# VHH binders against q9p7d3, part 4

Target 1, 295 residues: q9p7d3
Amino acid sequence: MSVITQAQEIPTVAANPDFNYEGDPIIIQLCDRDTVFELSRDQLLGLPESILMCLFPRGLLLDYEIQECQLTQRPLIFQTADFDPSLLQYILNYFQMAENRTANDEIALSPPPPSFPGKCGIILLKEDIEFFILPPISPTTNIAIEVSPNDLLKLKQRVAQRLLQQKKIFDCLHLENSTSEGSAEKNLVRMLCYSGFHEDDEWKRRIQEPHRACITSVTLTNLDFSADQGPVSDPEYFPVYHKLLLFWQKPARKCWWDSSTSITYNGIEFATWVRRVWTLELAVLGANTYETAAV

## First folded at step 13 (VHH)

Design U5
Fold by OpenDDE, last read:
Structure U5 (fold): chain B 295 residues (1-295), chain A 125 residues (1-125)
Amino acid sequence: as target 1 above (295 residues)
Amino acid sequence: QVQLQESGGGLVQPGGSLRLSCAASGFRFSDYVMNWVRQAPEKGLEWVSTISWYGGSTSYKDSVKGRFTVSRDNAKNTLYLQMNSLKPEDAAQYYCAASYWEYPDYSLPEEYDYRGQGTQVTVSS
């Protein structure tokens, strides 16, 4: 009985048919794990640097032999990536929507940002979590309790599930414990709120990486340069704005450890350590210099 | 009040060594990436080295690679820069600077949240 390995049809996400490829006829077919994305070169290069680094950690090898797509008679470049397709889809959709809004002059009604007149800014906030479960110590013997591999797997899964249920972006900063209005965490939240986030915002995408004790989350927002929605009366608005510009095409990272998470399994409490890495980046639509190909 | 106080600068001959220290206070030291920057006469502020929050990652300007070593002691709230094989072109005012964010490259003074008063390093035969 020949096990006909049914070639799982890789779902293909077609490029936006409304995209005018006249300026760049090259179509990039991006095989991202189990999903194929069709993108224009401009769409790909228009992505945040941090995302490009995730997609292409070895750099963009655009020098591949351009094959003619038999279906579209357009030059086709094949690329591979190892990035969660749902995250990528969210990002691509968001950028596409932002571009469409800009094209329809709906955003043009807002006062142009002083540094980027007529351009739309998008803030990317990404979280990468790596978590570790420590072996429990017997209170009676002070010796580490051996945990079976199966139990450890279950524990990891439970921790992952708990983390996945933590949807609010700013909860992990424990702002309630901050006694100073000028704490770094409070300033961070303020800065992000000025950029378009809200205190109660949730991660738009939050996924567990396959076969890893890692969770990746992403949220995008439009940078509103319009003085009208922020406390224009806040003398700190402009300084914060300038600070946000530092993240333009420069993905900045923040790393810290969170030990506040424990899990109880079969009456035993397990300590969990969570490493959190935030990446913050400002992308400006239409201002992407092709110079990023050198990364 | 946030304070960064540099020390350890001085006059050395070419090929000599210095160890700079930076004592930090008034903020949570481990929350910040720490940097060394320098400014030579008639030159702009120049990035020299960065060390991550817990010391797991370090980066250096190409011209100082292999000669300078950055380290930190979070328990002591202190940043260090071991400078070996000093060259005349290393002469500058050296500053300790703290950044809440780690940047892929440091090119702007605004990328530093706090900066000390500096310590003078002179390299002369």
Scores: ipSAE 0.854, ipTM 0.949, lowest interface PAE 0.4, mean pLDDT 86
Fold by OpenDDE, fold request of step 15:
Formats: C-alpha cells, structure tokens, sequence
Structure U5 (fold): chain B 295 residues (1-295), chain A 125 residues (1-125)
C-alpha cells in the first residue's frame, strides 16, 4: 500500500508590514464550517503556519483582501477549508492568552532564545490519525469474512472511540519497547519534555473528523526550558534547545504506522492499521514573519 | 552505531548517468525521512532530494527535477538516487542524510540527524 504523505506546499508571500491601516482595527471574520471567528490581522498572521495551511490550503492574500475591503466597504470575510472549529477555538484562545501574558512580561522564554529576547514561544503538536480496519480471515475456511457496510460502520465507530480514549500523547510511542536510551522515540519524548511537555501529558483536543476514519488532536504548550523534565546536567539539554528552534515557523512532520490496536466484534477480532502523522511547530509571539500564503 | 555509507559515485561525462546508493545501519531506517544532499567545492551544503518514510512522497530540487529519481528499500535499509542527464553543475560530494522529521524545506545542516561520509560525483568531458 503506497503511503500517501500529504505534503502541502503553500507558497507564502511576505505581508507588507508597512501597510498603514488607518482607522479602527480591522476585524477579520473567518467562516469555518458553521462557526464564525473574529480576529485581527495580527492574530491571524500569528497563527502557526501549519494551522494556516489547514485553513487556507490555497493561500491567502490578506493585505490584498484588506485593501479591497476598504475600497469596496465590504466586510472582510474569509472562508476557511474544512477544519474543526473546536480545534481552532482552542488554538486562538491559547494564543490570545499567551499574548496577554507576554504583554505583562509573565512568560518570557527562559532562557530566552538569542534571536528572540523577551519573546514567548509556543509549541504546537498536532496528530492526524487515519485508521483502517482489515478484513478478518476465517481460520476454518481461510477466506476473508465478509463484513456488511453497516457492521463496518460500527467497527469504525468502535475503533474511533478507542482511539479517542487514548488521550496521553506519548503512549502511542511504546517507549517500553525501546531497547536503547538513544532510540528515536525516546529522543523525541526527551526533546519535547525538555521544551515544556510532560511524559504524562494528554491531548488538549482530540476529535473525530465527521464521517471519516480520522482523528485530529492538538496540544499547545509554552516553550519552557526551566521545567523540571529531566536532569539539568543532561548533555543533550542544550542541543535539544537548538533542535526546537528548527521548527520555528517551519512545521515538521513525522509519520508512522501503528498496528497495535485491535477490536473484537461479534466474537471476531479485527486488526487495525493506524497511520499517525505528527506535526510539530514552534511559534514565537511577536516574531512572526508577516507572511501570507500566496494565491 | 549509526552508519550511512554512500556509494556509486564516480566520473561521468555530461549527459551520463549514475546511481548512488546509501546503506543505512544502526537505526530504524523507516523512522527517518531520507535525503540526498550535495556539496560542491567552495559551496555550501545543498539539498537535492527527499523521500518520505515509506516512499510515498518524493521531492526534488528544481534543477534536478526530471533527471534525478530518489527511491528507498526499507527491507534493505538502502536509499537510492538515480541520476540521469548529468550536468557539470551536478558535480559534488553527495551525501545521504537521515531526518527524523520531514521539513517543508531543507536549508540547514541541523535538519539532518545523520549524514554519511559522502560519495564523489564528477562530471567532466
């Protein structure tokens, strides 16, 4: 089975920072499914690139639209792609809170990155799951058991429910199976924990996509190297810091398959394959490049 | 110990072809996006191509698109680069590099977790 990686390459155009918005702050309305969000230009541009890519896969000429709006006196409304509004709300709220704290000098990076003194870093970790149920083979006939469409839907629902109940971020990495402290999975967890995560952290949002065998999860955390996530004397501490900076406005992805999930239905065990895609991105408040995706 | 060993480099005439191989060991090969990068004399490290964990996605530098093909065999822990229609500007030390993360663009050496010793590609008439 050819693993299809969703590489979204969106060309970005730098927004003109010199665009003088005379008058009242421009309010942008984002229409996301049945929900309308209101946010400022800066709030929109301050979102992680990975989220912007999800919202505007075709790009957005924000400044152009703003100008047109001013000229035509029409409301500034953007239709987003299909994105769960609850996720977006969580993200927006988090960034708003972080901005407020930053304004009060409460959450400056410690130690501050050399490039961003006094700024607040936020780490976005997103998981996209797609799961598949394999048809079982009868042990007596050695023939695939036919599953009705109705039963298949029930099976998918059950699998989804099970996955939704898996709330701990790092459980899926099966660290107990790692034979080396230097395993990729352990290094990943270490990196994230040094940045502010905890080993027992849970997804802050985890939702099933409508009518899809897909689950999307998101968690945000403030970049905090002062957190006691390991021995400070760890020689990997500093290198981890630098590694995280690689994700600044550059969403990175990790993909793997998990077959550890199975479900029993009507006495038959069904194997499942779960494709997991993690997206990791570092956002720095107040240091975002005013870039919009080019249309 | 992590090892990436490139092979297949050599001297070729313009328009010629080479096939590079990279043998990986010491890590779970399928956990990493694999990259080809190159460095010409007096130039910096340059990204050439990337292939995703299971080979489902590939990307190329514009200058090599249509000429180079990256592939991987996870069962053999091997990365390949088929280079056709080679040009003098393709001459460089070619490195196999592994990245745990896939980046939207590759611009920094630090984006690679592991890198081999390289194999020399020379294009000369």
Amino acid sequence: as target 1 above (295 residues)
Amino acid sequence: QVQLQESGGGLVQPGGSLRLSCAASGFRFSDYVMNWVRQAPEKGLEWVSTISWYGGSTSYKDSVKGRFTVSRDNAKNTLYLQMNSLKPEDAAQYYCAASYWEYPDYSLPEEYDYRGQGTQVTVSS
Scores: ipSAE 0.858, ipTM 0.947, lowest interface PAE 0.4, mean pLDDT 86
Fold by OpenDDE, look of step 13:
Structure U5 (fold): chain B 295 residues (1-295), chain A 125 residues (1-125)
Amino acid sequence: as target 1 above (295 residues)
Amino acid sequence: QVQLQESGGGLVQPGGSLRLSCAASGFRFSDYVMNWVRQAPEKGLEWVSTISWYGGSTSYKDSVKGRFTVSRDNAKNTLYLQMNSLKPEDAAQYYCAASYWEYPDYSLPEEYDYRGQGTQVTVSS
């Protein structure tokens, strides 16, 4: 009985089926978990640094032996990555769309200021959540209640589900409780809102990482230069814009812990500690390579 | 009002040690990555060391690795820099700087949200 190992055809997703590779003959086949992405070198390198770091934590080795694709006679580079394919697809699509708009000069709605190094800015906001469930302490024994591995798994699943339901980006910052000391968080929200986010914005993608107590979320937005001509009177407006430029090609991170999430399981309340890591990066499209060297 | 006040600078001989302190006030200290930067005469501001929000991660300029140790006490809103085996090239005005974001590298003064007035470190035989 010939076990015909049905090679599960890994779905191949072309990043841009219409991409005329005439300019870059090198095709990169990115095997990302169970999905294969076909990208041009330029497309890959055009991704935000933070995403590249996720895709290639050990570095991008583009010097791989270019195997000639026998079918296309094009040089093919194989790469592997461990990143959620849906996230990657979202990102790729978004950048493609932005590039198309830029190429068509459709960016007419919000021309960048003269000081902006490109034609279009894309802000990447990523959240990585790692959550931990704390066993309750027995009031009688002062010992942590033992939770079975199976129950723990269920608990983790429930926590994950809860986190996945939290779609609003800024809800986790608890701005309502921000006393005068919450100035940093308020400033963060302000900065992002001035850049094109809205206070009620939701994560465009939010997924649970496989076999991990981790949630990854991503939202991309175009830098809106028209955003709130805040009253010329907001002394913080100009500084905010300049601050955003600090994230250009420099993914910055913010980490904090949140204990506000609790889960009840079988009548027992479990405390959950959530480590949140935000990554913020500004990608600039249409940047003249020559002017970036002077900064 | 946000304040960062450095102290602990002074004159030391080569091979000597100093411990710098930075007292922070007027902001939530734990919300910020803390940095030490320095400026030598006729030189630009240079990054020396960084410590993450909760002290779990530290980084150092290569030239100070193994000699300097950054630490923080969030309960005391204080940043520290233990400097051992000081060299003449370490002589500079040392500043405490706070960053809301952690950057992969600190190369621009604008990457710091707050910066103190500094404390002078002199290394002379």
Scores: ipSAE 0.801, ipTM 0.922, lowest interface PAE 0.5, mean pLDDT 86
Fold by OpenDDE, fold request of step 15:
Structure U5 (fold): chain B 295 residues (1-295), chain A 125 residues (1-125)
Amino acid sequence: as target 1 above (295 residues)
Amino acid sequence: QVQLQESGGGLVQPGGSLRLSCAASGFRFSDYVMNWVRQAPEKGLEWVSTISWYGGSTSYKDSVKGRFTVSRDNAKNTLYLQMNSLKPEDAAQYYCAASYWEYPDYSLPEEYDYRGQGTQVTVSS
């Protein structure tokens, strides 16, 4: 049974493990807000786990649903959680293109080494921002200045706009302030750059979540095996893509706060706190085995 | 130089308590998820507990839930593990480990960027 994510409720009926899925491909319809996406079972299972978790936070027993669909001849329709359709479209398109290239043996990049479990690696980097605006404190009364709800909305909008304009992925890491070449942030950037990112890369999608002080951003890149050419003579050399295998179907997160941002509105300076959560995941196309993570 | 130094281990009777500490230095402590892992004789390294960067989230191995409590003091660069109701099965070398990334599960040694030398916990009557 293919489990995308851990289901909150255990179905009373398990899928038949001997069910034959061979035949005409079944089209899965994903309803995401007002948009319907169509994809195959393999396409859905090939998506990053982190995305699947976003789409199906309660889990999904895909094989069970497929079997039921076939038995009852009902359409296979899944309602996703609230996920920006433009993000999903970007992701689906990217994977589709990658699949097409793989199928046509059009490998734009160096072929994966034999130790790599598939034909193509795709790195997903996602950022989830939640930001907070703090009321200023009156220097005379030491009391927070009251902000009208309307003004607060405007402030949030302004902060959101500012964040949306920050398109470069690595700017938020403030590498210029790093005093050591061995800082964690520098190492992170180095790792990602050796994998296929570039220092000046921008978020391919960056959107504000509706009615929330949240920004979600996503960038996908193909794993570049040629970028990490360590000295062949160094037996201790550990290719970066090996490190990335730690993220295969195992989305990793990094969280930090950024308090260095302020916004001025009507002559008043407001402190802004930004919580950033990065999710890093490696997806592998053409892998011999897909293990789904239980959430 | 990165250093994680565990302390607080010792010999206790079943049902006893220990408090482990881990002093971190040489890196920004708050940038890392902190973990306790343990290795018993003839067993592999096993995950015990994780605490997020700012202590807002904690997770535990099922076998230690309700008995162990992980905490951290970022101001002191120190990780703690309060172990209550210790069982013979808890006997192991306990390590403090730092992870830059938070993983959904910890199953590989490579998921830890730094690891201490460990402190021995023995549970015996």
Scores: ipSAE 0.867, ipTM 0.947, lowest interface PAE 0.4, mean pLDDT 88

Design U5
Fold by OpenDDE, last read:
Structure U5 (fold): chain B 295 residues (1-295), chain A 125 residues (1-125)
Amino acid sequence: as target 1 above (295 residues)
Amino acid sequence: QVQLQESGGGLVQPGGSLRLSCAASGFRFSDYVMNWVRQAPEKGLEWVSTISWYGGSTSYKDSVKGRFTVSRDNAKNTLYLQMNSLKPEDAAQYYCAASYWEYPDYSLPEEYDYRGQGTQVTVSS
């Protein structure tokens, strides 16, 4: 069994593994738009790298900041980048719930995952959509029809609404059009299903970014490391499992374009181009890049 | 059947140039991030360069930055690597590798879904 050793990338949120704080629990306040979140040091460090990258695109020297705040007797407040607070709340709640389950031994991992014995895995799937509306071409002049700014705004709103109504995660892959059982899309779905997703799963959060032709969606699931629940008899199970480990604190991305969406406005059909970016990441509760270096 | 066929390798003097090509077949080329990797004798597989699905983003190993240029033609299902100012340390078997996922860094062979047979690059005076 090839031990997948991930190269230690510099984490977005850098912490000192030797950091020892004696005293009251450290509470971190994250200011995200108009919302303030409170979380512990460990909670912050336990978030998926992809999310941390969104919150702190310039990185964060967490323990340094903690020390500075202590020295200056200032509250430990960090301003995040622009990130939808509802998404962050969903993520934080999910991780908190998972931690609570683990702490109460409610989640029995039997057998323990080879790479993470006794630990719980969480898979994050995120979609970032950016869509564009193409001006229609006049059949008589072969020139693009001018669309007023107001109409364009309405069009964008309509497109966004349609996309927001597309709640099923895997619908956009158009699996029905796949010519072979071994298509990349089918393999993708299979892999994700092995990770804990279901074919009919929906995005748990799907939001339009303010004043942008962008939609962000997130779904978290628990990776089942239990051999008893997985298709152990499936020869592809283990290979897929190992592949999932490649995503541990290493967010992977998939990008493709979709032109299947069109909208009609005032009797005119508008073509749309939708760029989809999926981010997939495995987070393991209680495991960070610093701990693996010690093994 | 998935195939990646590298070509363009050869013997070149230090400071010389080579252009590698990789012809892909048996899969949708545009669905994959394309990579160049190399393996020198008695060394492990080393990442060299990556180009995104539609060529909008490229990345390079630090040691080859400014000297190597990766490009792709999705219409031709072909990946390219222009190598200029070649150094003896660039000598290796060069492989074309396809990845369905883009990773922040490439450090493991398992991050490549497909890999070709390679083309030999020798740099010697």
Scores: ipSAE 0.866, ipTM 0.951, lowest interface PAE 0.4, mean pLDDT 88
Fold by OpenDDE, look of step 14:
Structure U5 (fold): chain B 295 residues (1-295), chain A 125 residues (1-125)
Amino acid sequence: as target 1 above (295 residues)
Amino acid sequence: QVQLQESGGGLVQPGGSLRLSCAASGFRFSDYVMNWVRQAPEKGLEWVSTISWYGGSTSYKDSVKGRFTVSRDNAKNTLYLQMNSLKPEDAAQYYCAASYWEYPDYSLPEEYDYRGQGTQVTVSS
């Protein structure tokens, strides 16, 4: 009985099935793991730099590839690095929606400040978690307890599950600290809240990377100048706003370690170390590329 | 109160060496990317070097690559810059600067959250 491995047709997912490509004749097929995304050149180039870096860590020679495609009459296909398709879909959809809103002159909740280079701002916040499990040391032998590979896998799965249940963006921050260290974190939260986040916001996407002790999370938000937490009348609003502009097409990172997570398995407590890397980026829609170079 | 205090500057001959130190206080040192920046007379502030939170990554201005080495001791809340093979063009006021965020490049003063008073480096024969 020949197991006809039904070659599961790799689903081709259009970023937007209703997207009118009339404006951009160059259609790109992006192969991301087992998913093919169809998008325009402009859509691809419009993605945040941090995401492009994830998709194409070796860079993207788009013009060269386009030329080659034209010469060879082959479809323009790009292979991405290992990136979760659901994350990519979320990002693509979000940007598409934002573009549509901008195009339809939908009244922004509040007019952007005069110094804002575009019609719409999108803040991307991404978290990359790597976690490590430390075997406990036997108090009697002063030797690390041996953990079988199978048990280690189970432990990792448990830790991952716990982390996946932590959905709130700011829960990992120690905001209760009144010290100067706590102040930095408070400022971070404040900045993000001014950008359109809320203190109780959750990650819109949070996934475990396949076969890795890694979790990737992403949340996009529109820059909201009318946010209750940051009225224009707040003297601190503008300084924070200017800080946010530093992230325009310039993804910034923050890294820290957290050891607050522990797991118990078979009566043994395992310490875990969690490395968190945040990436923050501001994307601006409708910005004239020429005017932003002067700021 | 946040403080960054630079030291180790001085007068050296071309080809000489200096080691700068920056003592940090008033904030969690390990929470910040640390930078060295410099300002020569009649010139603007320029980025020199960056070291990540835990020292795992370093970057340098092209003109100082191979000659300067940045390091940090988080236990001592201290940033270092070993400067070898100093050139007259390296003469400047050197500042220690802390950034909560790591940026792909440092081009704006606003990318630094804190900055010290600086230490003078003079390179003259």
Scores: ipSAE 0.842, ipTM 0.939, lowest interface PAE 0.5, mean pLDDT 86
Fold by ESMFold2, last read:
Structure U5 (fold): chain B 295 residues (1-295), chain A 125 residues (1-125)
Amino acid sequence: as target 1 above (295 residues)
Amino acid sequence: QVQLQESGGGLVQPGGSLRLSCAASGFRFSDYVMNWVRQAPEKGLEWVSTISWYGGSTSYKDSVKGRFTVSRDNAKNTLYLQMNSLKPEDAAQYYCAASYWEYPDYSLPEEYDYRGQGTQVTVSS
């Protein structure tokens, strides 16, 4: 299976990496809920593909819009899809700081090897939780008990609070059990820890979506080449960053269901189901945009 | 030990039907996205279809849409491919493949974690 089997998906934000616009700096305004973000074309194109999918689920023809702005004086203002502005601010700040360090060659202790396609790697890990509360079956009616809308709201708030307090990224994987599922999840955690995570890491951002039984978490981490510690003489040594390049602008998803918990309210125990989706993506700064289909 | 065992291949006339099965063991089947890929003589490996962890999302190569249906039964750890209206160009060795991650496309062979030995589908002229 050494050949490419499926055509690669087209990027969410369409732009030609060779375009260079003359004149004054191009400023793009993104309206995300109640917040306006101003950014350049390069700042927008530098965001992870998974984030661009969240902001523009129907895509964006960016260079077309810029050219229409220059010809017709149409404003470069776009309404994003629903995305928490505090998460977007965190992501934009992180990439701006990394861009500044890369532009000044201020790479920290672990510089990338020459085979890495850029100057800096950034790992995005995102968790999307949707949770469900199941009333127990009444033995007298053989149907689910009836719960008032107010009680259901209180139950949802308590489940959300409990989930928000579970701040450690890897606790949901139950690695201490060493099951078959644990062996796969242990390999996942090992890969991430070789790349710059720590087993006790907490989510950098973890928020409840305002009108949904949903929790979104995001962590960005610099790819740390020194943490991939294989013996130099090992003929089977394979630096983990090569595996991470599979995720370069190609967000990968993983889904788990967890039904092991419950919540008690007014003496009644309600089963709680949690659907957890992780998205993993690698961003590379200081790369030639022509090289997105690299190693 | 991980095993993926395909079955249900054989010889069929053009316009005929076959149903492929892939029995999985040695891993939590419901944790994996499942794929069908095929390889015809003197051609590269070709992606055919994908089905998400619980069957909620399916995708197909354009040339097989409407003719092939992928499905899975997580209780039986089994992946299926119903192939209808078979054409000579569908003749190939068919493999099931598992991926821990769901990718937006399967353009890289390294995206598959496990692959079976395959089952041959032959379509007479």
Scores: ipSAE 0.574, ipTM 0.810, lowest interface PAE 1.3, mean pLDDT 83
Fold by ESMFold2, fold request of step 15:
Structure U5 (fold): chain B 295 residues (1-295), chain A 125 residues (1-125)
Amino acid sequence: as target 1 above (295 residues)
Amino acid sequence: QVQLQESGGGLVQPGGSLRLSCAASGFRFSDYVMNWVRQAPEKGLEWVSTISWYGGSTSYKDSVKGRFTVSRDNAKNTLYLQMNSLKPEDAAQYYCAASYWEYPDYSLPEEYDYRGQGTQVTVSS
């Protein structure tokens, strides 16, 4: 069962977790659009892999850059790829609070079991929407109805406003209309709700990207071990966190289209197509530094 | 009930070609990333190829790049593997595997949600 079928990918930010730098903590500045964020080496390395991919799509040789900074007296400043600063602030704050909690060795009502590889888990769920408005084909001319640039802008604004108001995370899965083949979505929602989500949860951050027909949403949730309802006597029962460990440092994606909606403007119905990408990842804080394996 | 049924295997001489098929039922095929994996005698499972939900991206093990082509037909719920310039080291039982998620790599067997019973590919002169 534990046979490796493919070589594991290299992390986006390359660093040796055993490196120790003497003296004052190393401070890194990230320039994200017009916002500067300050964080330590360990804070940067603790971010979810999916977020590091957004910030550094070409990768980052972090320890090399730190060593060069120390030798040349150069400030450690990196320009990130285009990523909304309010989303980054939310993520950084969340991980800071979690680090404070684990550093104080706080006892939780549902602590992780010994087989969990760290002190706490944080689930990242991210939605990336791109939407499209299709002018209808005129039945008399067989060509698309012409729409002025200003009217198209108004249509895009109305669609964006509608999508932003759909704040409940799971509504886009249409669970009440699912067939037996749609049970995968029900299992996903069940897994997340056992893990710390609630069926009525709203996105903690949901924003329209500037100058684009794109909406980005992010929610972080603490992994909750107390909600697992499976009986130990069932030989097929496994705790839900075992399933979540598949996403540990391995962001998983799901992509689908939703073309079931439309918008009416000036008496004309325009089809609306929504492409959704979900990214799911587990972050584990306080993980041990050793693994069993041979080179 | 989920079913993955591979076909198209057989005996081929070195340099020959085969086209494998995998017919899927019991789940929404277009919701799944599809994989080909193989197992030679006395060896573990080996990842061969992956194709995204709509065929927009494909990936291959280095040793088969340029010789194998993965494709899918979502209207027919079928996954294909075109195997050209076959070598003796390609001889194996080939399995079709489905994953609900696209992972950065498929290094763990648990990342495959469904796997078929396989079809045998033999290469001999």
Scores: ipSAE 0.589, ipTM 0.821, lowest interface PAE 1.3, mean pLDDT 83

